# VHH binders against Tetrahedral aminopeptidase 4, part 25

Target 1, 336 residues: Tetrahedral aminopeptidase 4, of Pyrococcus horikoshii (o58468)
Amino acid sequence: MERIVKILREILEIPSPTGYTKEVMSYLEKFLKENEVNFYYTNKGALIAGNHPKPELVVIAHVDTLGAMVKEILPDGHLAFSRIGGLVLPTFEGEYCTIITRKGKKFRGTLLLRNPSAHVNREVGKKERKEENMYIRLDELVEKREDTEKLGIRPGDFIAFDPKFEYVNGFVKSHFLDDKASVAAILDLIIDMKDELEKYPVAFFFSPYEEVGHGGSAGYPPTTKELLVVDMGVVGEGVSGKETAVSIAAKDTTGPYDYDMTNRLIELAEENNIPYVVDVFPYYGSDGSAALRAGWDFRVALIGPGVHASHGMERTHVKGLLATKELIRAYIKWKG
Below, E stands for the ipSAE of ESMFold2; O stands for the ipSAE of OpenDDE; V2 stands for 0.75 times the mean of E and O plus 0.25 times the DockQ between their complexes.

## First folded at step 20 (VHH; framework vhh_nb_b201)

Design v03 (from u03 with A33S; at its last look DockQ between E and O 0.82; V2 from the best seeds 0.00; counts 0 for: pae E 3.1 > 2)
Fold by OpenDDE, look of step 20:
Structure v03 (fold): chain B 336 residues (1-336), chain A 120 residues (1-120)
Amino acid sequence: as target 1 above (336 residues)
Amino acid sequence: QVQLQESGGGLVQAGGSLRLSCAASGFTFSKYSMGWYRQAPGKEREFVAIITRRGTTYYADSVEGRFTISRDNAKNTVYLQMNSLKPEDTAVYYCATWYTGFYWTPSDYWGQGTQVTVSS
């Protein structure tokens, strides 16, 4: 297993739904310390890392994932939930999850359609999957609301779904490759560049609130001139993205990204023989677009590894991950 | 306990030079960025210079080209060579440390300061 995939697996195994990112941040802290990279936290909880005292380039990726929150304890003791981020519910049906209480207790459960037994529900295969007709089946002996309450579970508790990681023929299969794949690429790059990182005016921004649309709205170094967003590339109908290449997004739903940065990224990909595609994402926003809308005065570009089945059972390839890493490296070195 | 001790301050004529030293103890010196602040009478403390663990430097615009920050990890000491001094450089100079390495973030520790006076 390639180092970058190992890193990816490690961070995927850490539950980090938006709003509950303390564990993954702890992992990053340890990682950065081990690689002698300095860091600090913003008030909102973003992690800024780097060894240059005046970074002008910020590379941002988000560590938070899709998830859910306990909305209600149902009369039978199981859980109604609210989505955190854009969960495609049909693709998470049957997935195991962890319920995390505010006191740190953890329980197991499964996302299911309500009345999921085919022997009593003839419509089980036909019903539209939505929050109102799904629930978390708690793996505890509960029969009423009070039973669950005795366990310490309450509305407001987080629900983290299992990533279901598998590595086959270079393909990384897992939930939440958006955007832990990019995080892994950045971390792997940090290992490569740890001894020379200081000479380049770059910092890394690990965002914990991308999935809810405000991670990139604040917290940048005051010297930031450029923001390179590293998020998922889109693989699907109508786009050019590939799992084996890095996508350079010329535009997404929020508008075009910076013309000059985008062109430079394309040039660097060509010059360094990095497999890439230039693409236009039809239904896509990023921490970069959040920053722009927040009124930040810097240029923004967006790249990322091609990810298939986004917000569902996702897949990418190690070649795409490595391509992403190399393009980030190339851009950092070019700026320096 | 962390200790930062500044030295080298004094009175100098405009156009003259001084070299400040800061001896550090009580922490792993090589893991911290080191630098200097200064505070003039009636003014707020302002950033002067920073040097990372590997020697990357950054200076305030007001001292750029005149001041040079350096460090000796073997001696746990950071230096500030001040050339072409101006009356406006008159201040108490404080040695500072950054674990973050970013000049705009709060310093972790600072010294007691050394007085620098530049006469016209």
Scores: ipSAE 0.786, ipTM 0.908, lowest interface PAE 0.7, mean pLDDT 96
Fold by ESMFold2, look of step 20:
Structure v03 (fold): chain B 336 residues (1-336), chain A 120 residues (1-120)
Amino acid sequence: as target 1 above (336 residues)
Amino acid sequence: QVQLQESGGGLVQAGGSLRLSCAASGFTFSKYSMGWYRQAPGKEREFVAIITRRGTTYYADSVEGRFTISRDNAKNTVYLQMNSLKPEDTAVYYCATWYTGFYWTPSDYWGQGTQVTVSS
């Protein structure tokens, strides 16, 4: 198993639904210390890493994932939930999950349709899955609200879904490849470049709020001029993306990305024999979109590994992960 | 206990030169970025220059080309050579440290300052 995939597996095992990213940030701190890369936190908890005193290029990927939050304790002691980010409910139905209390206690459960037994509910196969008709079945002997309250579970506790990691014939299958695949590519690159990273005017931005739309809205080094977003590349109908290549986004829902940066990324991919595609993403926003909307005067581009079935049971290929890493490397070196 | 002791300030005519020194003790000097900021009366403090652990330098636009920062790890000392001084360079100059190497983050340690006065 390649180092980039080992890193990806490690960070996938750490739950990080938006709002609950301290554990994954602790992993990043340890990683960066071991590789002699300086870092600090922004006020809202993004981690900025790098060794150059004037980072003009910021490479950003997000560490937060989709998830859920306990909305209320139901009369039978099980849990109603509220989604964190654009969680696609049918693709998470039946997944095991962990309820994480504010005091750090952990409990297990399952996301299910309410009244889920086919033997008494003829609608289980047809009913549209909504927050209002689904719940978390808690794996505790509970029959009433008070039973669950005694466990210390409260509204506002986080619900993290099992990633279901599998590595088969070069394919990585897991929830949350958006955007931990990109984070893994960056971390693997940091190992490669640690002795020369100070030569290049680059910093890495590990964003904690992308899935709710404001991760990239603030916190940049004051010297920043360009933002390279590393986020999943779309595989699906109407795009050229593939799991074995890095996607370069020319445009998404928020408009075209910077023309000159995008052209340079294409040229670097060709010059370095990096497998790539160029696509327009019809339903897509990013930390880069958030940065521009917030009024930052940056050139912004987006690349990322091709990911199939985004926001669901995702898949990518190690070749696409490596292609993404190599394109980031090439762009950083071009800036130096 | 950490100490940063600045020296080398004084009065100089416009166009002249001064060399500031900052002697450091009480921490592992070679693991920190070192630098300078300055503050004129009634003004906010402003960044002047930084030198990283490995010698990479960066300067504020207002001093680039005129000032040179350097360090001597054997002496635990950072220097600021200031040439072509202008009246607007008049300020108290403070030696500072950054473990992160990012000058816009809070400094870890700083000195008491040395006065530089440039007369027209």
Scores: ipSAE 0.386, ipTM 0.773, lowest interface PAE 3.1, mean pLDDT 94
ESMFold2 (binder alone), look of step 20: mean pLDDT 87; pTM 0.882

Design v04 (from u03 with D61E E64K; at its last look DockQ between E and O 0.81; V2 from the best seeds 0.00; counts 0 for: pae E 3.8 > 2)
Fold by ESMFold2, look of step 20:
Structure v04 (fold): chain B 336 residues (1-336), chain A 120 residues (1-120)
Amino acid sequence: as target 1 above (336 residues)
Amino acid sequence: QVQLQESGGGLVQAGGSLRLSCAASGFTFSKYAMGWYRQAPGKEREFVAIITRRGTTYYAESVKGRFTISRDNAKNTVYLQMNSLKPEDTAVYYCATWYTGFYWTPSDYWGQGTQVTVSS
């Protein structure tokens, strides 16, 4: 198993639904300290890493994932929930999850349709899956709200879904490859470049709020001129993305990416024999979109590994992870 | 107890030179980026120069090419060589430290300052 995949497995196993990223940030702190890379936190909790005193390029990836939050304790003591981010409910039905209380207690549960027993509900196979007709079945002996309140569970507690990691024939399967795949590529690159990183005007931005649209809206070093977003590429109808290549986004929902940065990324991929595609994404926004909408005067581009079944049970290939890592390396070195 | 002690300030004619020193104690000097800020009367403190633990330097645009920062880890001292001084360089100069090396974040420690006055 390649080092980039080992890192990816480690961070996937750490829950980080948007709003609850303290554990994954602790992992990053230890990783960066072990590799002698300096870092600090922004006010809203992004982690900025690097060794150059004038970072002009910021490479950003997000550490937060889709998830849910306890909305209400139901009359039978089980839980109604509210989605965090664009969670695609049919693809998470039946997944095991962890309820994380504000006091740090953890409980287990399952995402299910309400009244889920086929022997009494003839609509089980037909009902549209949405928040109002699904719930979290809590793995505790509860019969009423008071039972669950006594456990310390409250509205506002986080719900983190199991990622279900598997690595077979070079394929990585897991929830939350968006965007932990990109984070793993960056961390693997940091190991390679740690002794020379100070020579390049680069910082890395680990964003905690991308899935809700404002992670990239603030917190950049004042010297920042370019933002390279590392997020997922897309494998699907109407795009060229491949699990074995890095996608370079020419345009997404928020408009074209920077002409010169995008062309340079394409040229670097060709010069370095990095497998790539160029894509136009019809339904996509990122930390780069957030930065532009917030009014930052940056040139912005986006790349990422090709991911199949986005926001669901995702898959990518180690070749695409490595292609993404190598394109980041090439761009950083070109800036040097 | 952390101590940063600046010296080398004074009065100098425009076009002249001064060399500032900052002696540090009470912390592991070689693990910190070191730098200089300055504060003119009625203005906020502004960044002048930084040298990282590994020796990489960066300067404010207003002093680039005229000022040189250096460090001697054996003497726990950082220096600022200031050449081609202008009246606009008149300020109290403060020595500062950063464990992270990011000059735009709050410094971990800074000294009492040394006055530099450049006459026209």
Scores: ipSAE 0.335, ipTM 0.735, lowest interface PAE 3.8, mean pLDDT 93
Fold by OpenDDE, look of step 20:
Structure v04 (fold): chain B 336 residues (1-336), chain A 120 residues (1-120)
Amino acid sequence: as target 1 above (336 residues)
Amino acid sequence: QVQLQESGGGLVQAGGSLRLSCAASGFTFSKYAMGWYRQAPGKEREFVAIITRRGTTYYAESVKGRFTISRDNAKNTVYLQMNSLKPEDTAVYYCATWYTGFYWTPSDYWGQGTQVTVSS
């Protein structure tokens, strides 16, 4: 297993739904310390890392994932939930999850359609999957609301779904490759560049609130001139993205990204023989667009590894991950 | 315990030079950025210069081209060479260390300061 995939696996195994990112941040802290990279936290909880005292380029990726929150304890003791981020519910049906209480207790459960037994529900295969007709089946002996309450579970508790990681023929299969794949690429790059990071005016921004649309809205170094967003590339109908290449997004739903940065990224990909595609994402926003809308005065570009089945059972390839890493490296070195 | 001790301050005429030193102890000096602040009478403390563990430097615009920060890890000492001094440079100069290494973040520790006075 390639180092970058190992890192990816490690961070995927850490539940980090938006709003509950303390564990993954702890992992990053340890990682950064081990690689002698300095860091601090913003008030909102973003992690800024780097060894240059005046970074002008910020590379941002988000560590938060899709998830859910306990909305209600149902009369039978199981859980109604609210989505955190854009969960495609049909693709998470049957997935195991962890319920995390505010006191740190953890329980197991499964996302299911209500009345999921085919022997009593003839419509089980036909019903539209939505929050209102799904629930978390708690793996505890509960029969009523009070039973669950005795366990310490309450509305407001987080629900983290299992990533279901598998590595086959270079393909990384897992939930939440958006955007832990990019995080892994950045971390792997940090290992490569740890001794020379100080030479380049770059900092890394690990965002914990991308999935809810405000992670990139604040917290940048005051000297930031450029923001390179590293998020998922889109693989699917109508786009050019590939799992084996890094996508350079010329535009997404929020608008075009910076013309000059985008062109430079393309040039660097060509010059360094990095497999890439230039693409236009039809239904896509990023921490970069959040920053722009927040009124930040810097240029923004977006790249990322091609990810298939986004917000569902996702897949990418190690070649795409490595391509992403190399393009980031190339851009950092070019700026320096 | 972390200790930072400044020295080298004094009275100098405009256009003159001074070299400040800061001796550090109580932490692994070579792992952290070092730098300087200054505070003039009636003014807020302001950033002057920072040097990373590997020698990358950054200066406040007001001192750029005149001041040079350096460090000797073997001696656990950071220096500030101040040339072309101006009356506006009159202040107490404080040695500082940053665990973050970023000049805009608060320093983690600073010394007691050394007085620099530049006469007209």
Scores: ipSAE 0.800, ipTM 0.914, lowest interface PAE 0.6, mean pLDDT 96
ESMFold2 (binder alone), look of step 20: mean pLDDT 84; pTM 0.865

## First folded at step 22 (VHH; framework vhh_nb_b201)

Design w01 (from v02 with T52H; at its last look DockQ between E and O 0.47; V2 from the best seeds 0.00; counts 0 for: pae E 13.3 > 2)
Fold by OpenDDE, look of step 22:
Structure w01 (fold): chain B 336 residues (1-336), chain A 120 residues (1-120)
Amino acid sequence: as target 1 above (336 residues)
Amino acid sequence: QVQLQESGGGLVQAGGSLRLSCAASGFTFSKYAMGWYRQAPGKEREFVAIIHRRGTTYYADSVEGRFTISRDNAKNTVYLQMNSLKPEDTAVYYCATWYSGFYWTPSDYWGQGTQVTVSS
């Protein structure tokens, strides 16, 4: 297993739904310390890392994932939930999950359609999946609301779904490759460049609130001139993305990205023989767009590894991960 | 206990030079950026210079080209060589540390300061 994939697996195993990123941030802290990279936290909890005192380029990726929150304890003791982020519910049906209480207790469960038994529900295969007709089956001996309450579970508790990681023929299969795949690419790059990072005016921004739309809205170094967003590339109908290449996004739903940065990224990909595609994303937003809407005065570009089945059972390829890493490297070195 | 002790301050004529030192103890020196602030009478404390743990430096515009920051990790000491001093450089100079390594973030620790006076 390639180092970059090993890193990716490690961070995927840490539950980090938006709003509960403490554990994954701890992982990053340890990682950065081990690689002699300094860092600080913003008030919102973003982690900014680097070894240059005046960065002009910021590379940003988000560590938070899709998830859910306990909305209600149902009369039978199981859980109603609210989505955190844009979960495609049918693709998470049957997935195991962890319920995390405010006191730090953890319980196990499964996302299911209500009345899921085919022997009593003839419509089990036909019903539209939505929050109102699904629930978390708690793996505890509960029969009523009070039983679950005794366990310490309450509305407001987090629900983290299992990533279901598998590595086959270079393909990385898992939930939450958006955007832990990019985080892994950045971390792997940091290992490669740890002895020379101080030579380049770059900082790394690990965002904890991208899935809810405001992670990239604040907290940038005041000297930021350019923001390179590293998020997922789109693989699907109507787009050019490939799992084995890095996508350079010319435009997403919010508008075009910076013309000169985008052109330079394309040129660097060509010059360094990095497999890439230029693409236009039809239904896409990023921390970069959040920053622009917030009124930040810097140029923004967007790249990332091609990810298939986004916000569902996702897949990428090690070639795409490595391509992404190399393009980031190339851009950093060019700016320096 | 963290300690930062400045030395080398004093009275100097305009155009002269002075070298400040800051001896650090109580923390792992090599893991921190080191630097200097100054505060003139009636003015706010202002950033002067920072040196990252790996030696990268950054200076305020007002001192760029005249001041040089350096460090000796073996001695747990940071230095500020001040050349071509001006009356407007008169201030108490404070030694500071940054685990973040970024000059705009709050410093973790401060020294007591050393007075630098530049006469016309």
Scores: ipSAE 0.860, ipTM 0.934, lowest interface PAE 0.5, mean pLDDT 96
Fold by ESMFold2, look of step 22:
Formats: structure tokens, C-alpha cells, sequence
Structure w01 (fold): chain B 336 residues (1-336), chain A 120 residues (1-120)
């Protein structure tokens, strides 16, 4: 198993639904300290890493994932929930999850349709899945609200879904490859470049709020001129993306990315024999979108590994992860 | 705990040279970037130079080509060789460490500084 995949597995095993990223940030701190890379936190809890005093290029990826939050304790002691980051309910139905209390206690559960038994519910296969007709079945002996309250579970507790990691024939299968695949590519690159990283005017930005739209809205080093977003590349109908290549986004919902920066990325991919595609993403936003809408005066571009079944049970290939890493490296070195 | 002790300042005529030293303690010196800032009366403290743990250096535009930063990890000491001094270089010079600092902002550990005065 390649180092980039080992790093990805480690990060995937750490729950990080938007709003609850302290554990994954602790992993990043340890990683950065072990590789002698300086870092600091923004007020919103983004982690900024690098060894150059005046970074002009920021490479950004998000560490937060889709998830849920306890909305109320139901009369039978199980849990109603509210989605975090537009969770697509059918893609997570039946998944195991962890309820994380504000005091740090953890409980297990499952996301299910209410009245989920086919032997009594003739509509179990047809009913549209909504927050109102689904719940978290808590793996505790509870029969009423008071039972669950005694466990210390409250509205506002986080719910994190199991990633279900597998690695087979170069394919990585897991929830949350968006955007932990990009984070793994950056971390693997940091290991490669640590002895020369201070020579390049680059910082790495690990954002904690992308899935809710404001991760990239603030916190940049004051010397920043360019933002390279590393986020999943779309694989599906109407796009050219491949799990074995890095995608370069020419345009998304927020409009075209910077013309010259995008052209340079394409040229670097060709010059370095990096497998790539160029696509238009019709329904897609990123930390770059957030930065531009917040009014930052940056050139912004977006690349990322091709990810199949995004926001669902995702898959990518190690070749796409490596292609993404190599394109980031090429761009950093071009700026140096 | 963390201590930075500057020395080597003084009065020098324009065109002259001085070498500043900073002895550091309370952290593992060899693992962190070190540098120099300066502050003239009535002005904000400004960046002068940085040397990374592996020896890479970076200078403010106003001193590049005239000043050289170096480090001696065996002595836990960072130096600033200042050549071709000008009256505009007159300031209190402060040693800086990135032990718990940010990319562009060192840690908030400051010594008393050392006065450099350049006369015409």
C-alpha cells in the first residue's frame, strides 16, 4: 500500500463532520511537527502550514465532511437529526454512526427510515427519505427520552458516519474521499518536499467549514496572491473525469476559474506527463468560490483527484491521487 | 523560559559595519527559524531578516545585499552582519524566533534589544 493511501486511511478513520474537526486537526499537528513544518490556527479553526515567511500561493483543501447533528430526543429515546453539509440521505441509509457528546462521550447508532421493518411497513422500499421520516437508532437500552438524557446525549451533539475504507487493486473505496483524498495528496507531498519547502512562497490551508460554504472565506496570509484549491474531481455523465487522473476545473457554478492560472496548470500537466482532464462542473462550489465571494483579490484555480459517486459511497484510484500530488508539486516549483 | 539576548550594537559611522548576536535558550534552537526585527523611534517594528533551520535566508528589500544573517546551532546563536550601514538603519534591533510563531509573525518573545546608531 502506497504511502499516500496509508495517510488517506488514517485520516478517514478520524471523524470530522463540519463543526467537529478538532480530532483531525490534532492528527495534522502531529504530522506537521514530525515533518518540521510550522503551523498556526485561524480564528475559525483552519490550520495554516508552511515554512516560508511570505507565502504568495496558498494550496487549500478541506478536512471537514458531511455528517449530522442531534436535533431532538424522540419519545422512544432514539434520535432525530439535522443534516450537516447537505447530507444526501439515501447514500447514508443503513450506515453505522457515532454520536459524539459535548463532554466527549461516544455512542453508536444506525441511520434508518422510521418504522424500518419490511414485515410491518409496506412502503419501506418506496418512501422518499427525509429528515422527518428518518432517525438514528441508538445502540443503548432506551425506551423514553429520560433514558437517553441520562446517558448525557443532548440536542447539538454531533453524528459522524463510518467511512467503510477498502483498498483493492489500486482503488480506494470509502465515504469522505471528498475531500480527504486531497488532504492526503498534500500531506504526502509535504513529506517529499520537507527539506526544500521553505524555498518556495507557499502555504497549505486546511479548512474546516467547506461543506457549509465558508471555510475559504477568511484567514489567508496577508501576502496571498493565488489560491490553488484541491478538491474532488467529478466522475460521471457530462464530464471527462477519471479516477486515474487529476481533474482541472475550468468553470463551476461560481463561474470560470482564473484563465492564466488554469492554462499554466494544463501546461504543467502536459510538460510533466501527468494524466489530467479539463472539465466544466455544472453544480459545484469550493473554498475558492467562498474566497471570491468574500471579496478576496486572488487568482483562483481548482484541481483534484477524480472521485466516483461523490457525496455517496465514493471511489478513487491511487494513480489519480498521485497525479494530483504531482500537479501540486509542479505548480509549487513553477512559482519558486 | 524562552530567552533571547541581543548584543553587538553600538555607534558606527555611515559606511561602517557591525555584527549583532542573539543567544537563545528555553527551546530546541536548531528546529526553528530565527531572525531579526528593528524599530526606529516613532515607527512600527519591522522585519529585517530570517534564517530557516536548514539555512535558507530571506531579507527585507531595504537591507538585501548589505546584511547577512547566519546561525550557529552549536552555540544556539543567530548573527546579523551589517555592512555599508546608513543612517536609516538606526534602530533597536530585536532577535526573533518562530518557536511558536506564525509564517510571517514570530512568537511574542522579545528581549531588550540592542541599539544600533549610524552617524553621518
Amino acid sequence: as target 1 above (336 residues)
Amino acid sequence: QVQLQESGGGLVQAGGSLRLSCAASGFTFSKYAMGWYRQAPGKEREFVAIIHRRGTTYYADSVEGRFTISRDNAKNTVYLQMNSLKPEDTAVYYCATWYSGFYWTPSDYWGQGTQVTVSS
Scores: ipSAE 0.000, ipTM 0.348, lowest interface PAE 13.3, mean pLDDT 92
ESMFold2 (binder alone), look of step 22: mean pLDDT 87; pTM 0.880

Design w02 (from v02 with T52Y; at its last look DockQ between E and O 0.72; V2 from the best seeds 0.00; counts 0 for: pae E 8.1 > 2, SAP .688 > .668)
Fold by OpenDDE, look of step 22:
Structure w02 (fold): chain B 336 residues (1-336), chain A 120 residues (1-120)
Amino acid sequence: as target 1 above (336 residues)
Amino acid sequence: QVQLQESGGGLVQAGGSLRLSCAASGFTFSKYAMGWYRQAPGKEREFVAIIYRRGTTYYADSVEGRFTISRDNAKNTVYLQMNSLKPEDTAVYYCATWYSGFYWTPSDYWGQGTQVTVSS
């Protein structure tokens, strides 16, 4: 297994739904310390890392994932939930999850359709999956609301779904490759460049609130001139993305990205023989979009590894991860 | 316990030079950025210079080209060579360390300061 995939596996194993990112941030802290990379936290909890006193380029990726929150304890003791981010519910049906209480207790459960038994529900395969007709089956001996309350579970508790990681023939299969795949690419690059980070005016931004739309809205170094967003490339109908290549996004739902940055990224990909595609994403926003809407005065570009089945049972390839890493490297070196 | 002790301050005429030193203890000196800030009477504390563990430096615009920050990791000491001093450089100069490594974030520790006075 390649180092970049090992890193990805490690961070995927850490539950980090939006709003509960303390554990994955702890992992990053340890990682950065081990690699002698300086860092600080913004007030919102973003982690900024680097070893240059005047970073003009910021490379940003988000560590937060899709998840859920306990909305209600149902009369039978199981849990109603609210989505955090854009979970595609049918693709998470049957997935195991961890309920995390405010006091730090953890319980196990499963996302299911209500009345899921085919022997009593003839419509089990036909019903539209939505929050209102699904629930978390708690793996505890509960029969009523009070039983669950005794466990310490309450509305407001976080629900983290298992990633279901598998590595086969270079393919990385898991939930939450958006955007932990990019985080892994950045971390792997940091290992490669740790001794050079004082030379290049770059900093890294690890965002904890991308899935809810405001992660990249604040907290940048005051010297920031360019923002390189590293998020997922789209693989699907109507787009050019590939799991084995890095996508360069010319435009997404929010508008075109910076013309000159985008062209430079394309040129660097060509010059360095990095497998890439230029693409237009039809239903897509990023932390870069959030930054621009917040009124930040810097140029923004977007790249990322091709990810299939986004916000569902996702898949990418090690070639796409490595391509992404190399393009980031190329751009950093070009700026320096 | 982290300790930072400044020395080398004093009275100097405009156009003169002065070299400040800061002795550090209580932490792994070679792993962290060191620097200086200053505070003039009636003014806010302002950043002066920072030096990273490998020697990369950054200066405030007001001192760029006149001041030079350096470090000796073997002696756990950071220096500030101040040339072409001006009356507006008059201030208490504080040695500082940043675990974050970024000068726009608060320093984690600073010394007691050394007075620098530049006469016109």
Scores: ipSAE 0.678, ipTM 0.873, lowest interface PAE 0.8, mean pLDDT 96
Fold by ESMFold2, look of step 22:
Structure w02 (fold): chain B 336 residues (1-336), chain A 120 residues (1-120)
Amino acid sequence: as target 1 above (336 residues)
Amino acid sequence: QVQLQESGGGLVQAGGSLRLSCAASGFTFSKYAMGWYRQAPGKEREFVAIIYRRGTTYYADSVEGRFTISRDNAKNTVYLQMNSLKPEDTAVYYCATWYSGFYWTPSDYWGQGTQVTVSS
């Protein structure tokens, strides 16, 4: 198993639904300290890392994931929930999850349709899955709201779904490859470049709120001229993305990315024999989109490993992870 | 106990030079970026220069080309060579440290300051 995949497994195993990223940030702190990379936090909790005094390029990936939050305790003691981010309910039905209280206590559960037994519910196979007709079955002996309240569970507690990691024939299968795959590529690159990192005008931005649309809105070094977003590439109808390549986004829902920066990424991929595609993403936003809407005056481009079944049960290939890492490296070195 | 002690300030005529020193103790000097701020009466403190632990430097636009920052890790000392001084350089100059290495973040420690006065 390649080092990039080992790192990816480690961060996938750490729950980080948007709004609850302290554990994954603690992992990043330890990682950065071990590799002698300086860092600080922004006010809203993004982690900025680097060793150069004047970063002109910021490479950003997000550490937060889809998840859910306890909305109410039901009369039978189980839980109604509200989605965090664009959680695709049918692909998470049946997944195990962890309820994390505000005091840090953890409980286990399962996302299910209400009345889930096929032996009494003829509609179980065809009912549309909505927050209103699904729930979290809590793995505690509860029969009423008070039983669950005594456990310390409250509305506002986080629900983190198991990632379900598997590595087979070079394929990584897991929830939350968006965007932990990109984070792993950056961390693997940091190991490669740590002894020369201060020579290049780069900082790395680990964002905690991308899935809800504001992770990239603030906190950039004042010397920033370019933002390279590393997020997932799309595999699907109408795009050319591949799990074995890095995708370069020419345009998404928020409009074209910077023409010259995008051309440079393409040229670097060709010059370095990096497998790549160029795509237009019809339903896509990123930390880069958030930065531009917030009014930051810098150039923005987006790349990422090709991910199948985005926001669901995702898959990528280690070749695409490595292609993404190498394109980031090539761009950093070109800027220096 | 962290201590930063600036020295080398004084009165100089416009066009002249001064060299400031800052002696540091109470922390692992070689692991910190070191730098200088200045503050004229009634104004905010402003960034002047920073030198990173491996020697990379950055300067405020107002002093670039005229000031040079350097460090001696064996003596736990940072220096600011100020050439071509102008009356607007008149200020108290403060030595500062950053563990993060990012000059726009709050510094970790500050010195007591040394007065630089540039006469016309």
Scores: ipSAE 0.012, ipTM 0.449, lowest interface PAE 8.1, mean pLDDT 92
ESMFold2 (binder alone), look of step 22: mean pLDDT 86; pTM 0.873

